VHH binders against Kynurenine formamidase (BNA7). Designs and how they scored, part 2

Target 1, 268 residues: Kynurenine formamidase (BNA7), of Scheffersomyces stipitis (a3ggu3)
Amino acid sequence: MSEKIVFYGKEQLQRIRIFNYSESNDKTLIVLHGGGWRDPRNSYNDFEDMANYILEEKKATNINIIGIDYRLSPFIKHPVHLIDVLTAFRYILENYKTGQLSIVGHSVGATLLLEILNYVEIIQTGLEQLETSEPSIEELQTLFDFISKNLTFKTMYFLDGIYDVRALLEEYPSYDFFVKSAFVSTVAIEEASQLSWKQHNEAFKIAVDKYEILHSLEDELLSLNQPKLFAKYLQDRKIECSFRTGNWGEHEQVYRSQAVSEHVLQNM

## First folded at step 16 (VHH; from w4 with S35T)

Design x2
Fold by ESMFold2, fold request of step 18:
Structure x2 (fold): chain B 268 residues (1-268), chain A 121 residues (1-121)
Amino acid sequence: as target 1 above (268 residues)
Amino acid sequence: EVQLVESGGGLVQPGGSLRLSCAASGFTFDEYYMTWVRQAPGKGLEWVAVINQDGEKTDYVDSVKGRFTISRDNAKKSLYLQMNSLRAEDTAVYYCARYGSWKERTWFDYRGQGTLVTVSS
């Protein structure tokens, strides 16, 4: 596997890792780390064991694996993490032939996957809370135009995710410390959470063939409440999904589980 | 074993200045964000400031912005907090801390024993 790092922006964390690449491969797996929007020890390298399992142990062919890093709080706030992820996708799609694209998001990475499904509203309402001049309206519209024309997914894998931040804080009040690091206000939290589930009444902005929700029964940080909320949200919208659980280790071990890696490989 | 040793606390008058230092050992210092947290008498811990690995990014709780400056010297494995324009409400035990995963349910995984800062006339 490769250690190749490519930058999609000017900041050190605006980077991707190419675990491997060939333009003849007809599938690409993107991996998107979590870490509470703020943990610098979480990165695309969280998925090194998954990449090794797929590429070296199973010797799968025809699959590229690319990991995305994004800027972290508290130095930036929602929705800037999501803007970075979309910018990374633009870079990837402009510079690489990806074939069918699938993605794994762990924890906050899964949060970001859910946000991608309605990125226009999430980013617009989030930027209103920030009162910032960057990105410019032109830069944002250019990004949105590109994403709407070019980004689609075969499979989204949501791994031990956070899907409703308001509900998370009701269940775990002590998590407020890292949520406050990532969101400027209670309004920002509610708009990101409630617009994602309760008030979304239009088709998703991104086409996805298959939704897979995975949650480790051994996760010590997140109960099954979060994935059940997301599964219900999809079911209420008549969107078919798979919901799997298993004994895949604690929160920061689940993406190192061979069982999880095998499920991802089998379904992409 | 991670060790964090704070120094530089003391009694200071309102409007005064104080510089806190922290000596770190037992880990690769330049691979971690570092943070200062404080505890006022009878209160819980409050996050004060954070600095990334090379010192290029910093952030502060609103109540100290413009008055406090976090810095680090990776060659000396040292973290600093320059505190200016001190106020009575800055009275607290200040802890040097290693920035940790959110799984710790707080800002850090290790902290020192602390150094007392008292701001009074």
Scores: ipSAE 0.777, ipTM 0.903, lowest interface PAE 1.0, mean pLDDT 92
Fold by ESMFold2, look of step 16:
Structure x2 (fold): chain B 268 residues (1-268), chain A 121 residues (1-121)
Amino acid sequence: as target 1 above (268 residues)
Amino acid sequence: EVQLVESGGGLVQPGGSLRLSCAASGFTFDEYYMTWVRQAPGKGLEWVAVINQDGEKTDYVDSVKGRFTISRDNAKKSLYLQMNSLRAEDTAVYYCARYGSWKERTWFDYRGQGTLVTVSS
């Protein structure tokens, strides 16, 4: 597999890894790591085993695989992680012929996938909490215009994710240490999480054909409460999704599971 | 085994300065973020500062911004905390710590035994 690294910004973590690419491939899988917004040991390389399974063990053809890194807390705060992810998507779509996109997000990566569905409100309210002038209004609008016109997904895979940060802290109060490194205030936490769960008359800004929720029964850090909340959120919006569980290892093992990789391959 | 040994604590007057040092051994120091945490008497742990692998990125708890500076010397496997304009509220045991995954349920996976800083008139 390729070790090609490309930067979509000036910071070291504003980078992507091309595991495999050909312009003749008509499918692209994006992989998005977690790590509590803060753990430098999590990166796009978390998905090396998944990429190896798909490309080398199953010898799948016609599939690109690209991993996204983003800047980490506490050096940056929400919504900057999401802005980085969207900037990475703009870079990918401007520079590569991707065909049909699917995406896997693990843990906070799944959080970011949920945030992408309502990115305008989440980024605008998050930036108000930061009281910052960067990015400029013009820069942000050009990013939003590009994303709204160009980004769609066939399948979003939500793997052992965090979907409601307030509910997470109610279940696990000791997790506040990593959450507070990523969010500037309790208001920012509630706006990012509760905004994503609130009922709206409007459709999501991003078209997605299929929602797949996956959660390992052996995950020692997250119970089934989080994926159940997300499944209910989708159901309340009349959005069909699949919700699957299995014995796929602990929190940092699930994305290395061959069963998970096979499911992703078969359904993209 | 991982070892972190702090030094440089002591008694100082308000407005004074101290420099804490931490000697690290038993791991590849330059591959890890490093952090300082502190514990005031009778209180819980408070995160103070963090520094990334090459020292280019730092961050601080609001109460010490502008007064404290975290730094590292990877050749000497050492972490430092320069503390200026000290206040009585800074009185605590200060721990040198190796930045951990959130699965550790705290800011670090290893810490030293700490060094006491007392700020009193």
Scores: ipSAE 0.611, ipTM 0.835, lowest interface PAE 1.8, mean pLDDT 91
Fold by OpenDDE, fold request of step 18:
Structure x2 (fold): chain B 268 residues (1-268), chain A 121 residues (1-121)
Amino acid sequence: as target 1 above (268 residues)
Amino acid sequence: EVQLVESGGGLVQPGGSLRLSCAASGFTFDEYYMTWVRQAPGKGLEWVAVINQDGEKTDYVDSVKGRFTISRDNAKKSLYLQMNSLRAEDTAVYYCARYGSWKERTWFDYRGQGTLVTVSS
């Protein structure tokens, strides 16, 4: 497997890993890791097994695979993670021929996928709470314009995701320590997820052909409440989605599951 | 086995300074965030400071901002906490800890035995 690391920003964690790329490929899989916004042990490397399965075992070399890293809390706060991810996408789309894009997000990665669907409002509200002037409004607008024009997905795979941080904290009060490391306020938490929006009801701004929700029944950290909430959210909005469960290992094993990899590959 | 050994605690006057040290072993030190936590008498455990792998990024609990500085020496596998302008409320056992993720459900996955810091007149 060819390993190339490329930086899309100035910071060490603003980087992508290219697992496989050819200009002739018409499909690209993006992989987005989790780690509770803050675990440096989680990275694009989490998806090495998935990449190996697709590229080496199944010989599906016609699929580009790119992993995205983003800056981590507590040194940055929401929505900077999302900004990094969008910045990465801009970089990827400007420099590579991606063809049809699909994306897998694990845990917080799945959260970020959801956030991408309403990235403008989420980022604006988040930055307001963060009380920061960086990035500049002009820079953000440029990014937003680019994303709105260029970013679409064939399939989004939400793997053992967090979709409602507020609900998560209600179910797991002990998770407050890492949530607080990523969010500056309760309002920031509420505004970070469409599911917990109180004042807003915005349609998704990114075109996605298919939504796939996956949740391991063996996940010890996240119950079925999260994916059920998300599935219901989509259903209420008449958005078609697939919701699948299986015994795919614990939270940190699910992205290594061959069954999950096979499922992703079959839908590519 | 992961080991963290704190040193440098003691009795200091209000307004005084103290530097804590932590010696780490049993893991790849420079691959982990490190943190200081403290427990005051009769109180729960409190997170104090965190530092990333290369020491370029730090964060602090609000009550110690501007007074405490976390640093590390990866070559020596050591973590430090410079404490200035100490207050009575800073009295606690201070623990060196390997910064944990949400999956550990705490600020750390490993911590030392701690060193006592007493700020009193």
Scores: ipSAE 0.377, ipTM 0.730, lowest interface PAE 1.3, mean pLDDT 93
Fold by OpenDDE, fold request of step 18:
Structure x2 (fold): chain B 268 residues (1-268), chain A 121 residues (1-121)
Amino acid sequence: as target 1 above (268 residues)
Amino acid sequence: EVQLVESGGGLVQPGGSLRLSCAASGFTFDEYYMTWVRQAPGKGLEWVAVINQDGEKTDYVDSVKGRFTISRDNAKKSLYLQMNSLRAEDTAVYYCARYGSWKERTWFDYRGQGTLVTVSS
């Protein structure tokens, strides 16, 4: 693998890993890690097995594969993670020929995928809660304009995701400690995803051809409640989605599952 | 085996300073966030400070901001907590801890035996 690490920002974690790239490729897979917003052991490296399966085992070198890292809590809070991810998207789209984009998000990565679908409202509300002036309004507007004009997805894969943080805490009260590291207030939590919105009810702003919800039945950290909530949310809005389950390992194993990798590859 | 050993605790007057140290062993120190937590008498465990791998990023509980400084020396596999302008309410057992995630369902996955800090006139 012609591996390259490239920085899209000034911070150490504002970086991407290019697992594979050719200008002639017309497909790109982006991978987004989880880790409860805070675990530094999670990174684009989580998807090394997936990349190897696609590129080395299946010899699908016609697919670009790019992993994204983002800054982690508690040093930053929501929605800064999302801002980093969007910044990374902009960087990728400005510097690489991606062709059709698909994306896999694991756990909080899946949360970020969901947030991307309404990134303006989510970021604005989140920043209000943070009471921060960074980034500037001008910088944000520039980013928003770029994203709105250039970012589309063929398929979004939501892998063992968190889609309603409020509901998560209701189901798992003990998760409060890591949620607090990422969110500054209850309002921030509620407004972080569409499923718990109180202030907004806007339609998705990013064009996506296909929604794929994947959940391992062996996930010890997240029950089926989260994906069911998300599936219902989409159904209520008449958005078509696939909801698949399987024995794909525990929470931190699912992204290494060959079955999951095969499923992603087959849809590329 | 992961080991964390705190030192530097003791009796100090209000307004005084104290520097805690933690010696780490049994794991790759520079790959982990590290943290200090404390437990005051009759109170629950409280998170105090966290530092990233290279020491460039830190965060603190509000009550200690501007007074406490967390730092690390990766070559020495050591964690430090400089405590200035100490107050009576800072009295607690202070623990050095390896920063955990929701996967471990705690702030940390390992902590030391602790060192007692008493702030009193």
Scores: ipSAE 0.290, ipTM 0.682, lowest interface PAE 1.6, mean pLDDT 93

Design x2
Fold by OpenDDE, fold request of step 18:
Structure x2 (fold): chain B 268 residues (1-268), chain A 121 residues (1-121)
Amino acid sequence: as target 1 above (268 residues)
Amino acid sequence: EVQLVESGGGLVQPGGSLRLSCAASGFTFDEYYMTWVRQAPGKGLEWVAVINQDGEKTDYVDSVKGRFTISRDNAKKSLYLQMNSLRAEDTAVYYCARYGSWKERTWFDYRGQGTLVTVSS
C-alpha cells in the first residue's frame, strides 16, 4: 500500500494520509477520525485496517482512500477542527482527482460530518464564541465559496457518532471534561450541531446522495441515543437515511471492524 | 507498568515560585500529552495544565494562566510545572498525569502519587 503524507496547512496535524491514489480512479473514500476532539492517539491511522481490507484483502485498488487529520483540542477549540477539515477538503479537491466522493466519520469524525452539512453557520457562530479574528473573513469566504461549489458526497457514513453534544452531556455528565476541552461555552456546545440549534433551522449546504448511520451495539461509550436523535432529525426533515446497528466491537474497534469495512466497500 | 513520580513540592510563601518535576516511565513518553492536575484540601480534582507531545502546545486552567508554565523534556522523560506568583488558593496536592482519552472519562488515564504544594505566609 502506497503511503504518502501531505500537509494541507502549516500545522503539524494539518495533514492527510494518502492510503491509495490513482488519477484513473473514479471513486474516493475519505476517512475522518474521532477521539473526542482531543485524543492524539486517534488519527487517519485509525482507518488503516479499513484501508487494508479494501485495498489489500478485497483488492479494490480502484478506490482512492485519503485520511484527514485535524488540529486537536485543547489547544484549539470548536470550530477550528471543522475549519481544518474543510481546508483539507479544498486541498484534496484542488490537487487530486477524486471522482465520486464518499466519507466515513467515526465518533467526533461523524460530528464533523454533520457539521459540514451546515459549515457556514456553524463556523461563523463558533468563531464568534471564540472571539477570534482568525482566520480572516476573506479567507473564510474564499474557503466557503470553494466548498459550496466543489464539495459533494455520494455517501456519508456516520460511525458511532456524536450528533448532539448537549444531549450527550445530559446522558453522560462525566463527559464534560473533554467537551469543555473542545468548546469554550455552553452556546458553542449548543451551536455545534444542528440538532441542538434553538434559533435557526437551515437546509443542508452540501449535496449528499445517501446518509448511512452506523452504531455498534457493543459501543461502551455511546448509547443508541445519539444515532436515534440523528435519525429522527433526518426523518423529520424528510431526508432518507439508513440506520444500521450491529455487534462491531467497542467504540475504538468499530472503525477496525471488517463488517463495517465491508459495508462501506459494498456501497462504494 | 506506567509510573509517574512527582517531586518538588513544599512550603512556599505567597508570591513565591516553585518548580515541580515528574519522572515518567513504563510508556512511550513522547507519544502522549501530559498534564498536571491538583486537589486542594476539601475540594475535588482540578485540571491545571496540558502539553502536547513535542511541547509546542500548551493549555492552562484560567486561574493559573500567566503564572504557571508546563514543559517537558522527552529525552529525560520528564514533565515540569513552573509555578510563579503562587497564591494561597494554589495550595494542593499536585499530580503528574498522562493525558487520557475521553474513554477514561477524566483528564488522565494514569496519575502519580502527587506532591504537596503549600502556599502560606
Scores: ipSAE 0.364, ipTM 0.725, lowest interface PAE 1.4, mean pLDDT 93
Fold by ESMFold2, fold request of step 18:
Structure x2 (fold): chain B 268 residues (1-268), chain A 121 residues (1-121)
Amino acid sequence: as target 1 above (268 residues)
Amino acid sequence: EVQLVESGGGLVQPGGSLRLSCAASGFTFDEYYMTWVRQAPGKGLEWVAVINQDGEKTDYVDSVKGRFTISRDNAKKSLYLQMNSLRAEDTAVYYCARYGSWKERTWFDYRGQGTLVTVSS
C-alpha cells in the first residue's frame, strides 16, 4: 500500500492519502475518519487495517482506496470541516478516474456523510453563524455546482456514527465539551441537526444507491440510539437501508475489525 | 510515565501579569496538542487554551482572549501561558494538560498537579 499524500488546499490537514490507485480500477472506496471534529490522532490512517485487509489479505484488484483528512476544531468551526471534505472530493474527481464511488465514514465521519446529503442547507446556515470571508460566495457556488453535477455514491457506510447532535447531548450531556469546540453556538448545533428539524426536506441532493448503517454493540461511547434515529429518518422518507450490529470492538476499534472490512468489501 | 509539572503561580494584583511554565516528560512532546485548564475555588474545570504540535495554531476561551497567550518550546519540552491584564475571576489552580481524545470525556488525558494563581489586592 502507498503512503502517497496529496494536498487539496493550503493547510496541512487539507490532504488525502492514496492507499493505492490504478486508472484501470473501476471502483473507489473513500474512507473518512472521525474523532469528534477535534482529535488530531484520528486521520485517514485509521483505515490502514481496512485497506490492508482489502488490498493485501483479500488481494482485491479492481478497487482504489483513498482517505480524506480535513481541518479540525477548535481552530476551525462547523461547517468548515464539511467544506474541506467537499473540496477534497472535487480534487479527487478532477485528478483521478474513480469509477463507482463508495464511502465509509466513522463516528463524525458518518456525521459528515449525512451532512453531504443536505450539504447546501448545512453549509449555508453554518456559514451564517460564522464571521468569515472564506470561502467567497463565488467560490462556494462554484464548489456547489461541481458537487451537484459530479458526486454520486454506490454505497455509503455509516459506521458507529453521530447523526443527531441535539439528541446526542440529551443522552450524554458531558459530550458538550467537544460539541462546543466544533460549533459556535446552540443555534449552529440546531441548524446542523437535520434529523431533529421540524420539517422534512425534499429529496437529497446527492444520489446514493445503498445506505448501510453499522454499529458495534461494544461501542463504549455511543449507544444504539443514534443509528436507530438515522434508520427511522431514512424509513420515514421511504429510503431503503440496512442496519447491522455486531461485536466489532470499541469505538476506536470498529474500523479495524476484520468483519467490518469484509462487509464493506462484499457490498461495495 | 507522563509527567507535567507546572510552575510560576503566585499572588498578583488586578491588572498584573504572570507567566506559567510547564515541564513535560515521558512522552514525545512535539507529537501532541497541549492545553491549559483551570479550576476556580469551588468550581469545576474550565478549558482555557490549546496549541497544536508546532505552535502555529492556538485557541482560547472567550473570557481570556486578547489577555492570555499560549506558547510552546518543543526543544525544551515546555508549555507556557502568558497571562496579562489579570482579573479577580482569573483566580484558579491552572493545570498543564495533554490534549486527549474525546473518549476521555474531557479536554485531556493527563494533567499536572497545578499551580495556584491568586489575583487580589
Scores: ipSAE 0.781, ipTM 0.903, lowest interface PAE 1.0, mean pLDDT 93

